# Miniprotein binders against Neuralized-like protein 4 (NEURL4), part 1

All scores and structures are predictions.

Target 1, 164 residues: Neuralized-like protein 4 (NEURL4), of Homo sapiens (Human) (q96jn8r1131to1294)
Amino acid sequence: TLEFLENHGKNILLSNGNRTATRVASYNQGIVVINQPLVPQLLVQVRIDFLNRQWTSSLVLGVITCAPERLNFPASACALKRAAWLLRGRGVFHNGLKICEKFGPNLDTCPEGTILGLRLDSSGGLHLHVNGVDQGVAVPDVPQPCHALVDLYGQCEQVTIVNP
Below, numbering starts at 1 at the first letter of every chain, in headers, positions and changes, except where a header shows other numbers.
F, E and O are the ipSAE of ESMFold2-Fast, ESMFold2 and OpenDDE, as the mean of both directions, binder to target and target to binder. V2 is 0.75 times the mean of E and O plus 0.25 times the DockQ between their complexes.
Where letters were taken out, [cut] stands.
Atom coordinates printed by the task and the answers are left out, and those that the model quotes come from them; centres of patches stay.

## First folded at step 6 (miniprotein)

Design a14R (from L5 with E14R)
Fold by ESMFold2-Fast, scan of step 6:
Structure a14R (fold): chain B 164 residues (1-164), chain A 80 residues (1-80)
Amino acid sequence: as target 1 above (164 residues)
Amino acid sequence: SKYRVTIEVEGDPRALKRVALMIRWIAEKLGLKVEIEVKDGKLRITIEGLSEELAKELAEYLKLLAEDWGLKVEVKIEES
C-alpha cells in the first residue's frame, strides 16, 4: 500500500491513512515522499486536491536517490543539491541544474483534479503521466533505488495518492 | 569570452556508460556541443561554447554526477 512517509516537511499534515498530504501554513516546507522505492513499472499517482491562487508557482514532482526516512528536508525541493531529479514548471532539474528547458505540460498551471504520475520504465527512464497520459521520458536513466517526492509548494496545498 | 569544461572520469565500465548516456542526453536537450571519448577505462568529456557562469555550474554538476555513480573524477574549466 502506497503512503506518504511520516518524515516530511514541517508544514505538512498527513491524513486518510497517510494517503493525503496538506500544507497547513505558508508556501513552503511541504515536501512529502512515498513510503516505497519507485521500482520499474510501478505507477505512483497523486491528485491535486486544493490550489491557493494567492501564490504564483505550484507543486514540484520528482525522485530522490537518497534514503528519505530520516532526511532533514529543506524549505523547497529545489534547494536539494544532491540526489534529486525534479520536474518544476516545464523544466527538468538535477541537483539544482536545469537539464531540460521544456518537458510536458506546465506544472504551475495544472488545475485541481489533475492526476500526476511517476513511473520508471524497464530501462530506468523516468516518465511523467498527466491524467493517465504518458508524457514521455523526462530523464533516461535514474539511479536506483529511488523514491517519489512531491513538494507541495506555492499554490498546491493538498494532494492525495490515487490508485491506478 | 567563452569557456570549455573538460571532465575525466574512471571506474566501472557500466557506470561510465551510464554517465556518458546522461551527458549526451543533457547536451542534446540544452543544445550544447559535446565531445565524448572512451579509452582504457577512462571517459573524457569536453563541452565548449559556454559562458563563465554556465561553465562553473556545469563543472560542479558533472563532478557530482560522476561521484554519484561511484566514479573518480577530475574537472577543468578553461577559457577558449
Scores: ipSAE 0.228, ipTM 0.624, lowest interface PAE 3.9, mean pLDDT 86

Design a18L (from L5 with R18L)
Fold by ESMFold2-Fast, scan of step 6:
Structure a18L (fold): chain B 164 residues (1-164), chain A 80 residues (1-80)
Amino acid sequence: as target 1 above (164 residues)
Amino acid sequence: SKYRVTIEVEGDPEALKLVALMIRWIAEKLGLKVEIEVKDGKLRITIEGLSEELAKELAEYLKLLAEDWGLKVEVKIEES
């Protein structure tokens, strides 16, 4: 059973058996991590439940290659300068460096109800899925073990893990 | 002004392979031309035609990437 880890950003409240994450304050401190390593062919999916249009940017998705159970998370996932591959807006970021300008849809404009997925292929390539559609390889050969991360930043105040 | 970044990395052959793969991938995504040489367990990477700001950003990134893999690294930025 996939769940969000109890170790999370300070503004997060977990509910629904740790399958729903709600950011209850501000616009940041909203990082959550999936409880199992992202192994090849495992598709981890979250649904955007609630967007607050007071803010301009939205959620960030990605993977980290460090152990998440005892991490002191920064205020934003993009502040992770090591061991992080992140998708934000249309960009792909590695350790804070933007390494691709245009990948998949703009995450800042995905509406409520959108289902976002992360999957490793058999070669270790990280894929983004949007409403069941594979967007292709965002990052090749991600080191393992790695863990799926969601940052409920800005507009995105609630996500829920959904099964295929 | 144009700048060149040269990074020399030494360490575990498996880690050198992964660093080289990541750097090739990043260079492709940024539209940069990169030269990579491997000899005697050492990896040399040269990237040219950079602005000063991009050279500094890439040098910092490449240094941290190599250090994260437990590799010894030396980075030079030169006006070209």
Scores: ipSAE 0.000, ipTM 0.297, lowest interface PAE 12.7, mean pLDDT 83

Design a18Q (from L5 with R18Q)
Fold by ESMFold2-Fast, scan of step 6:
Structure a18Q (fold): chain B 164 residues (1-164), chain A 80 residues (1-80)
Amino acid sequence: as target 1 above (164 residues)
Amino acid sequence: SKYRVTIEVEGDPEALKQVALMIRWIAEKLGLKVEIEVKDGKLRITIEGLSEELAKELAEYLKLLAEDWGLKVEVKIEES
């Protein structure tokens, strides 16, 4: 069963059997990581539960290839300087460098109720799914093992893991 | 003026192949022209026409990318 790890950003509170993450303060310190490695064919999905439009940017999704159980998380996922592939706004980022300018929908404009998914294909390509629709390969050949990461940044104050 | 980034990478042949593929994909997505060649058993990659800021960002990124693959890497930034 998929859960968020107990190692998370300091502004996060986990509830609902560690399947819901809420950022209880500020706009940052909101990184959470899924408890299982993202293996090919596993689709990890989160639903946006609550947006605070006081802030201008929103959640970041991606993968990290370092072991997450004891990782010292920075204030935002985009400050990870190693082992991180991230989707923010319409951009794809690797270790802070924007490697694709326009991919998929703008994550800063997804409304409450949007379901976002991450999946590896059989070739190791990282896919983004939006409301069940595959957006294509965001990153080819992600090193394994890797772990799905969500940064509840800015507007996004709550997400819940959803099945299947 | 414009800048050039040159990277020379050596190590495991399979890792070199993967790094070359990733760099070509990144260059295509960013609209950059990239040259890749094998010289003295090393992979040499050259990217030109960059601003100073982009050259510095790419140089750091390429160094970290190669190191993540366990490769030895040397990166140079030059005015062109």
Scores: ipSAE 0.000, ipTM 0.188, lowest interface PAE 16.8, mean pLDDT 82

Design a21E (from L5 with L21E)
Fold by ESMFold2-Fast, scan of step 6:
Structure a21E (fold): chain B 164 residues (1-164), chain A 80 residues (1-80)
Amino acid sequence: as target 1 above (164 residues)
Amino acid sequence: SKYRVTIEVEGDPEALKRVAEMIRWIAEKLGLKVEIEVKDGKLRITIEGLSEELAKELAEYLKLLAEDWGLKVEVKIEES
């Protein structure tokens, strides 16, 4: 069973059996990590439950290859400069470097109800799924083990893990 | 002024191949020209025509990428 880890950003409240994450303050300190490694073919999905449109940017999705149980989370996932592959807006970022200008839909404009998924293919390529549709390879060859990460940044104040 | 970043990596052949593939992919996405050569079981990667700021960012990124794959790494930034 997929759940969010109890180690999370300080503004996060977990509920619904640790399957719903709510950011209860500010616009940052909202990083959550899935409790199991993202192994090839496992599809991890979250639904955007609530957007606060006073903020201009929104959630970040990605993977980290460091052990999440004891990680001291930064205020924003984009502050991770090691072992992090992130999707923000239309960009793909690896260890803080923007490595792709436009990939998939703009995450800053996805409405409430959107289901976002992360999956590794058999070659270690990281895929984004949007409402069940594979957007293709965002990042080739992610090292393993890795863990799916969601940063409830800006507009995105609540997500829930959903099963395929 | 333009800058050049040179990185030399040494270690496991499979890890070297992975790093080389990733760097080629990034260079393509960023529109950068990159030269990768194998010499004495080491990969030498050279990227030219960079601003000072981008050279520093790429040097740090490439060093961390190589280290994440368990490779020995030397990185050099030169004005060109």
Scores: ipSAE 0.134, ipTM 0.528, lowest interface PAE 5.1, mean pLDDT 84

Design a21I (from L5 with L21I)
Fold by ESMFold2-Fast, scan of step 6:
Formats: structure tokens, sequence, C-alpha cells
Structure a21I (fold): chain B 164 residues (1-164), chain A 80 residues (1-80)
């Protein structure tokens, strides 16, 4: 059963059997991590439940290749300078460097109800799925083990894990 | 001004191939040209046409990438 880890950003409240994450304050301190490694064949999906349009940017999705159970989470995922592959807006970032300018739809403009998914292919390529549609390879050959991460940043105040 | 980043990487042959694939992919996405050579049993990678800022960012990034794969890396930045 996929759940969010109990180790999370300070502003997160978990509910619904640790399958719903809500950011209850401010715009940051909203990182959550899935409780199982992202292994090939596993599709991890979250639904955007609530957007607060006070803020201009929105959620970040990605993977980390460090152990998440005791990680001291920074204020935002973009502050991770090691072992982090992130999708933000239309960009792909690794350890703070933008390695791709335009990949998939703009995550800052996805509406409530959008289902976002992460999956590794058999070669270790990281795929983004949007409403069931594979957007292609965002990152080739991610080191393993890795863990799916969601940063409820800015506009995105609530997400829920959704099974396929 | 244009800058050149040269990286020499050594370690496990399979890890070297993985790093080479990743570097080619990043270069393609950033619109950069990359040269890869084998010299004295080490993988030598050269990326040219960089701004000073991008050269510094890329050099730091590549050190971290090599460390993630357990490889030893030496990086040089020079004006070209």
Amino acid sequence: as target 1 above (164 residues)
Amino acid sequence: SKYRVTIEVEGDPEALKRVAIMIRWIAEKLGLKVEIEVKDGKLRITIEGLSEELAKELAEYLKLLAEDWGLKVEVKIEES
C-alpha cells in the first residue's frame, strides 16, 4: 500500500491513512515522500486536490536517491543540492541545475483534479504521467534505489495518492 | 567569452558508460556539443561553447554526478 512517510516537511498534515497530504501554513515546508522505493513497473500517482491562487508557482514532483526516513527536509525541494531529480514548471532539474527547459505541461498551471504520476521504465528512465498520459522520459537512468517526492509548494496545498 | 569544461573520470567501466550516456543526454537538452575520448584508461569528456556562469555550474554538477556513481573525477575550466 502506498502511503506518504511520517517524515515530512513541517507544514504538512497527513490524513486519510497517510494517503492525503495537506500543507496547513505558508507556501513552503511541504515536502512529502512515498513510503516505498520507486521500482520499475510501479506507477505512483497523486491528484491535485486544492490550489490557493495567492501564490504564483505550484507543486514540484521528482525523485531522491538518498534515504528519506530521517532526512531533514529543506524549506523547498529546489534547495536539495544532492541526489535530487525534480520537475518544476516546465523544467527538469538535477541537484539545482536546470537540465531541460521544456518538458511536458507546465506544472504551475495544472488545475485541481489533475493526476500526476511518476514511473521508472526498465532502463531506469523517469517518466511523468499526466491524467494517464505518458509524457515521455524526463530523466534517463536514475540511480537506484530512489523514492518519489512531492513538494506541496506555492499554490498546491493538498494532494492525495491515487491508485491506477 | 566562451569557456571549456574538461572532465576526466575513472572507475568501474559500467558506471563510466552510464555517466557518458547521462552527459550526452544533458548536452543534447542544453544544446551543447560534447566530445568523449578514452585516454590512458580514463574517460575524457570535453564540453565547449559555455558562458562562464554555465561552465562553473556544469563543472560542479558533473562532480556531483560522478560521486553519485562512485567514480573519481577531475574537472578543469578554461577560457577558449
Scores: ipSAE 0.139, ipTM 0.534, lowest interface PAE 4.6, mean pLDDT 84

Design a21R (from L5 with L21R)
Fold by ESMFold2-Fast, scan of step 6:
Structure a21R (fold): chain B 164 residues (1-164), chain A 80 residues (1-80)
Amino acid sequence: as target 1 above (164 residues)
Amino acid sequence: SKYRVTIEVEGDPEALKRVARMIRWIAEKLGLKVEIEVKDGKLRITIEGLSEELAKELAEYLKLLAEDWGLKVEVKIEES
């Protein structure tokens, strides 16, 4: 079954059999990683459970191509300068470079209840799904193995893994 | 002033194809003009019309991208 790894950001508390992640302090230190590699056709989905609007930006979603079990997570996913493909706001980022200005919806404005999904296609292309709708290819060829990552940054204080 | 970034990569043929695909996709998304050619068993990529800041940022990014695929890489920035 899909679960969040026990190795996570300092402000994270896992519950519900490690399927719910809650950021219990501040606005950062909220990175969580799915326990299984993101293999082609596996759809990993999380639901936004709680948003705190005192903050401006919201969650970041993406993949990392390094082993997550012993990784020392930075304060935010955007501080990952290597091995990271991230969707933040309207942008797609790789190793700190914004490689696409507008892809999919603005993640900073997704409401509570939104279900966000990540999936690799057969060619290694990374797809974002929003409420069951495939937004298309965010990046065309992600190195493998890779692992799905959620950064509970800013507004987003809780997410739960949901089945397809 | 406008700048040009040239990257030459050498290594596994499949890795070269993947890097080329990624760079072509990035150029399309950023509205950049890119030329990709194969010469003497090396992949040569040229991107033109860049500001100095973007050229430096893109050169470092492309170097790291190629290295992540296990490729040997040489990057050059020049005013065009």
Scores: ipSAE 0.302, ipTM 0.627, lowest interface PAE 2.9, mean pLDDT 85

Design a21W (from L5 with L21W)
Fold by ESMFold2-Fast, scan of step 6:
Structure a21W (fold): chain B 164 residues (1-164), chain A 80 residues (1-80)
Amino acid sequence: as target 1 above (164 residues)
Amino acid sequence: SKYRVTIEVEGDPEALKRVAWMIRWIAEKLGLKVEIEVKDGKLRITIEGLSEELAKELAEYLKLLAEDWGLKVEVKIEES
């Protein structure tokens, strides 16, 4: 079954059988990673449970292509300079470089209850799903193995893994 | 205040092909024109018309990308 790895950002508390991640302090140090590789056709989904409007930006979602079990996570996922493909706001980022300016909805404005999904297609293209709706290919041909990552940054203080 | 980034990479042919493809894709997304030349088992990629800041960001990015694929890489930034 899908759950968050016990290796996570220091401000994270896992609950609900490691299926719920809560950021208990500040606005950063909130990276969590799914325990299974994101293989083609597997849809990994998280629901936004709680937003704190004190902060301006919100969660970051994406994949990493390095082994996550022993990583020293930076304060923010966007500080990863290797092996990281991330969706932040409306942008697509690879290793800190913005490679697409407008993709999908603005992640900084998704309300509580939004279900965000990541899926690889048969060609290795990374798809974002929003409330069940495929937004298209954000990143073509992601190297494998890769792992789904959520950064509970800024406004987003809690997410829960949701089955399809 | 325009800059040119030149990257030379060498190593496994399939890794070279992958890096070339990814650089073309990124250039398309950023609205940049790239020139790619293959000679003596080396790949030379040139990107022009960059601001100084973008040239530095791209140079660092391209170096790390090539290293992630196990390639030998050299990156040069020049005012053009």
Scores: ipSAE 0.093, ipTM 0.509, lowest interface PAE 5.7, mean pLDDT 85

Design a22F (from L5 with M22F)
Fold by ESMFold2-Fast, scan of step 6:
Formats: sequence, C-alpha cells, structure tokens
Structure a22F (fold): chain B 164 residues (1-164), chain A 80 residues (1-80)
Amino acid sequence: as target 1 above (164 residues)
Amino acid sequence: SKYRVTIEVEGDPEALKRVALFIRWIAEKLGLKVEIEVKDGKLRITIEGLSEELAKELAEYLKLLAEDWGLKVEVKIEES
C-alpha cells in the first residue's frame, strides 16, 4: 500500500490514511515522499486535488536517491543540491542543474483532476505519465534505490495517491 | 574567454561506465562538446567551450554526481 511518509515538509498535513497531502500554509515547505522505493515497473500516481491560482508556479515531482525517513527537507525541492532528479514546469533538473529545457507538458498548467505518474523502466529510465499517457524518458539510468517525491509548491495545495 | 572543465573519476567499473553515459547525455542536452577517455584506471571527462559561470556550476555539479555514484573525483577548471 502506497502512503506518504510521516516525515514531510512542515506545512504539510496528511489525511485519508496518509494518502492525501495538503499544504496548509504559505507556498513552500510542502515536500512529501512515498513510503516505498520506486522499483522498476511500479507506477506511483498522484491526482491534483486543489490549485490556488494566485501563485505562479505549481508542483514539482521526481525522485531522490537518499534515505527519506529522517531527511531534513529544505523549503523547496529545487534547493536540493544532491541526490535529486526533478520535473518542474517544462524542465528536468538534476541537483539544481537544468538538464533538459522542454520535456512533456508544462506542470505549471496542469488543471485540478490531472493524474501524474512516475515509473522506472527496466533500464532505470524515469518516465512521467500524465492522465495515463507515458511522456517518455525524462531521465535515463536513475541510481537505485530511489524514492518518489512530490513538492506541493505554489499553486498546488493538495494531492492524493491514486491506484493505477 | 572560454573555459574547460576536466574531471578524473575512479572507482567501480560499472559505475564509471554509467556516469560516462549519463554525462554524454547531459552534454548533448546542453549542446556542449564532451570528450571521454580511460587511462591508467581512471575515467577522464573533458568539457569545453564554457563561460566562467557555467564552468564553475558544471564542475560542482559533476563532482557531486560522481560522489553520488560512490566514485572518487578530481575536478580542474582552466581557461582555454
């Protein structure tokens, strides 16, 4: 059973059996991590439940390759300088460096109800799925073990884990 | 002026191979010239045509990347 870890950003409230994450303050301090490593063929999916459009950017999702259970999270996932592979807006970022300018749809424009998925292929390539559609390989050969991360940043104030 | 970043890494051969392939991929995405060679049991990666700011950012990035793969790394930045 997939759940968000109890170790999370300080503005997060978990509910619905730790399957829903709500950011209850500000625009940051909203990082959550899935409780199981992202192993090949496991599809982890979250639904965007609520967007506050007064903010300009929205959620970030990706993977981290460090142990998350006792990690001291920064204010935003973009501040991670190690062990972080992130999708933000239209970009792909590794450890703070933008390594791809345009990949998939702009995450800042996905509406409420959008289902975003992360999956590793058999070669360790990280895939983004949007409403069930595979966007292709965002990052090849991600180190393992790795853990799926969602940063409820800016517009995105609530997400829920959904089963495939 | 243009800058060159040279990185020497050593460690597990499988990790060296994977880092080399990943750095090639990044260089292609960023439109950068990259040269990769193996000599004396070390992997040497050279990236050219960089601004000073990008050379510093890339050197730090590549050092941390290699360390994340469990590899020992030495980085050199020089004007070219």
Scores: ipSAE 0.152, ipTM 0.547, lowest interface PAE 4.3, mean pLDDT 85

Design a22I (from L5 with M22I)
Fold by ESMFold2-Fast, scan of step 6:
Structure a22I (fold): chain B 164 residues (1-164), chain A 80 residues (1-80)
Amino acid sequence: as target 1 above (164 residues)
Amino acid sequence: SKYRVTIEVEGDPEALKRVALIIRWIAEKLGLKVEIEVKDGKLRITIEGLSEELAKELAEYLKLLAEDWGLKVEVKIEES
């Protein structure tokens, strides 16, 4: 059973058996991590439940290769300069460097109800799925073990884990 | 002015292949020209056509990437 870890950003409240994450304050401090490693072929999916249009950017998705259970999370996932592969807007970022300008849809414009998924292929390539559609390989070779991360940044104030 | 970043990496052959794959992917996605070769038992990677700021950012990024894979790394930035 997939759940969000109880170690999370300060502004997060978990509910629904730790399957729903809500950011209850501000625009940041909203990082959550899935409770088990992202192993090849495991599809981890979250649904965007609520967007606050007061903010200009939205959620970030990705993976980290450090152990998340005791990690002191920064204010935003983009502050991670080590062990992090992130999807933000249309960009792909590794350890703070933008490594791709235009990948998949613009995450800042995905509406409520959108289901976003992360999956590793058999070669360790990280894939993004949007409403069930594989967008392709965002990153070719992610070290193992790695953990799926969602940063409820800006507009995105609530997500829920959904089964494949 | 344009800059060139040259990085020499050595260590476990499997780790070298992983780093080379990641760097080739990044170069392709950013439209950068990259040359990867083996010289004196070390993996040498050269990236050209960079601004000074991007050269510094890439040099630091590549150094950290190689270190994360347990590799020894040497980086050089020069105007080209």
Scores: ipSAE 0.157, ipTM 0.571, lowest interface PAE 5.2, mean pLDDT 85

Design a22W (from L5 with M22W)
Fold by ESMFold2-Fast, scan of step 6:
Structure a22W (fold): chain B 164 residues (1-164), chain A 80 residues (1-80)
Amino acid sequence: as target 1 above (164 residues)
Amino acid sequence: SKYRVTIEVEGDPEALKRVALWIRWIAEKLGLKVEIEVKDGKLRITIEGLSEELAKELAEYLKLLAEDWGLKVEVKIEES
């Protein structure tokens, strides 16, 4: 069963058997990580439950290749400079460098109820799924093991893990 | 002015192939001109047409990437 790890950003509260993450303060300190490695063909999905339009940007999702159980998370995922592949807005970022400018839909504009998924293909390519639709390969050849990460940044204050 | 970044990487042959593939992919996505040369178990990557800021960011990025993959690396930035 998929759950969020108990090690998370300081503004996060976990509920619903650690399957729902809520950011209870500010706009940052909202990083959560899935409890199992993202192995090829495993589809990890989260639903956007609540958006606060007071803030400009929204959630970030991606993968990290460092061990997450004791990681001291930065205020935002975009501050990760090592072992991190992130999707933010329409950009693809690796270790803070923007490596693609226009990929998939703009994550800053996805409405409540949107289901976002991450999956590795058999060649290690990272795929984004939006409401069940594969957006293609965002990142080729992600090193393993890797772990799915969601940053409840800005507008996105709550997400819940959903099964395929 | 425009800048050039040259990176020379040494290590495991399969890791070198991965670095080459990754850098070609990034260059394509960013619209950068990249030249990759393999000789005597060493990989030389040259990226041209960069702003000073992007050259510094890429140099640091490439150094850390190669080190994370267990490779020995030398990075040089030059005005071109």
Scores: ipSAE 0.176, ipTM 0.593, lowest interface PAE 4.3, mean pLDDT 85

Design a22Y (from L5 with M22Y)
Fold by ESMFold2-Fast, scan of step 6:
Structure a22Y (fold): chain B 164 residues (1-164), chain A 80 residues (1-80)
Amino acid sequence: as target 1 above (164 residues)
Amino acid sequence: SKYRVTIEVEGDPEALKRVALYIRWIAEKLGLKVEIEVKDGKLRITIEGLSEELAKELAEYLKLLAEDWGLKVEVKIEES
């Protein structure tokens, strides 16, 4: 059973058996991590439940290759300088460097109800799925083990893990 | 001004091959001019046409990447 880890950003409240994450304050401090490593062929999916249009940017998702159980999370995932591969807006970022300008749909404009998925292929390529549709390889060779991360940043105040 | 970053990486041939593939992929996505040479367990990567700030960021990024892959690395930034 996939769940969010109890170690999370300070503005997060977990509910629904640790399958729903809600950011209860501000616009940041909203990082959550899935409790199991993202192994090849495992599809981890979250649904956007609530957007607050007071803010302009939205959620970030990706993977980290460090142990997450006692990690001291920064205010935003984009502040991670090591071991982090992130999708934000239409960009792909590795350790803070933008390595691709336009990949997939703009994450800042995905509406409530959108289901976002992360999956590794057999070659270690990281794939983004949007409403069940594979967007292709965002990053060609992610080191293992890695863990799926969601940053409930800006507009995105709630997500829920959904089964494939 | 334009800057050039040269990185020389040493280590396991399979790891060097993977680093080279990854760097080619990044260069393609970012529209960067890149030259990659592999010889005798050494990989030389030269990237040109960079702003000073991007050259510094890219040099730091590539150094950390090679170290994360367990490779020995030397980086040089110069105006070109």
Scores: ipSAE 0.148, ipTM 0.543, lowest interface PAE 4.7, mean pLDDT 84

Design a23F (from L5 with I23F)
Fold by ESMFold2-Fast, scan of step 6:
Structure a23F (fold): chain B 164 residues (1-164), chain A 80 residues (1-80)
Amino acid sequence: as target 1 above (164 residues)
Amino acid sequence: SKYRVTIEVEGDPEALKRVALMFRWIAEKLGLKVEIEVKDGKLRITIEGLSEELAKELAEYLKLLAEDWGLKVEVKIEES
């Protein structure tokens, strides 16, 4: 069963059997990681439960290719300079570099109830799914093993892991 | 001013193919003029028409990408 790892950003509180993550303070320190590697055929999905529109940016999704169990998380996922592939707004970022300007929907505008998914295809391509719809390949070849990451940044204060 | 970045990478042929694939994809998405040559255990990438800041960022990015795949890398940045 998929759960969020107990190693997480300092502003996170886990509940619902570690399947719900809530950011209880500020706008940052909200990184959570799924407890199992993202292997081909596995679709990891989270639902946006609560948005605080006091903030302008919202959640970041992606993968990291380093071991997450003892990782010292920075204040935001965008500060990860190595081993990180991230989707933020409409951009695709790798290790701090924006490698695509316009991919999929704008993550800063997804409403409460949106279900966001990450999946590796059989060739190692990372896919984003939005409300069950495959948006295509965000990056063509992600090193393995990798782990799904959600940064409850800005507006996004709560997410829950949901089954496909 | 315009800058040129030349990257030479060597190591495992399968890792070289993955680095080349990733960089072709990035170059296409960013609209970059790029030349890529892969042969035996060597990969050469040349990128032209860059600003100084983008040249530095791309050079560091590709170096880290190659190192993550266990490859040896040499980078050169030149004003064109």
Scores: ipSAE 0.100, ipTM 0.543, lowest interface PAE 6.6, mean pLDDT 86

Design a25Y (from L5 with W25Y)
Fold by ESMFold2-Fast, scan of step 6:
Structure a25Y (fold): chain B 164 residues (1-164), chain A 80 residues (1-80)
Amino acid sequence: as target 1 above (164 residues)
Amino acid sequence: SKYRVTIEVEGDPEALKRVALMIRYIAEKLGLKVEIEVKDGKLRITIEGLSEELAKELAEYLKLLAEDWGLKVEVKIEES
């Protein structure tokens, strides 16, 4: 069963059997990580439950290749300078470097109810799924093991893990 | 002014392939001209036409990428 890890950002509250993450304060300190490694064929999906338009940017989605259970999370996922592959806005970032200018939809504009998914293909390529539609390969060769990460940043104050 | 970044990495052959794959990917997505050469058991990568800011960011990124794979790396930035 997929759950969010108990190790998470300071502003996160887990509920619904650790399958719902709510950011209860500010705009940051909202990183959560899925409890199981993202292995080929596993589709990890989250639904955007609540957006607060007070803020400009929205959630960040991606993978980390370090062990998440004892990781000291920074205020935002964008501050991770190692072992991090992130989708933010329209960009793809590896360890803070923008490696693709425009990939998939703009994550800052996805409405409530959007289902976002991460999946590895058989060659280690990381795919983004949006409402069930594969957007293609965002990153060609993610080291393993890796774990799916969601940063409830800015507008995005709540997400829930959704089974396919 | 334009800058050139040259990286030489050495170590495990499988790790070298992964670094090369990532650099090819970045070059394609950012529209960068890159040359990748295997010479004397080392991987040599040359990236040209960079702004000073991008050259510095890319050099630091590539150094850290190679070190994460346990590779020995030398990075050079030159005005071109």
Scores: ipSAE 0.084, ipTM 0.546, lowest interface PAE 5.9, mean pLDDT 85

Design a26F (from L5 with I26F)
Fold by ESMFold2-Fast, scan of step 6:
Structure a26F (fold): chain B 164 residues (1-164), chain A 80 residues (1-80)
Amino acid sequence: as target 1 above (164 residues)
Amino acid sequence: SKYRVTIEVEGDPEALKRVALMIRWFAEKLGLKVEIEVKDGKLRITIEGLSEELAKELAEYLKLLAEDWGLKVEVKIEES
């Protein structure tokens, strides 16, 4: 079954059998990574459980193509300069550079209860799913193996892995 | 003023193809004017119409991207 790795940002507390991640301090240091590689057709999903509206931006999700088990995570996923494909707000970012201005819904405005999913297609294209709806290909050619990453940044203080 | 970034990469043909595909894809998504030329086993990428800040960010990004694929890189930023 899918779980968050024990290696995570310093402000994270894992619970519920490592399926719930809570950021317990500040607005950053909230990166978590799924324990299994994102293999083609596997849909990894997280539910937004709690939003703190004192902050203006919200969660980031995406994939990293480096081994996460001993990685020293930066304060924010957007500070990753290598091996990172990220969705933030409406943008798509690769290694810190915005490579697409507008993709899918604005992640900064998704309410509590929203289910966000990541999936690779058979050609290595990374897909975002929102409440079960495939938003299409966010990035066309993600190297494998890769791991799904969620950054509980800003407003998003808790997520839970749902379905599987 | 507007800036131009030129990067030349050389190395493994498959790595060059992947870098070219990535650059074409994001250039289209960002509405950037980009020229890509393959000649004598080298990939030359020229991107124009950039602000100074974006030119610096893009030059760093392209260099790191090519290095991650084991390619030799040379990057130049010019006011245009």
Scores: ipSAE 0.147, ipTM 0.545, lowest interface PAE 5.1, mean pLDDT 84

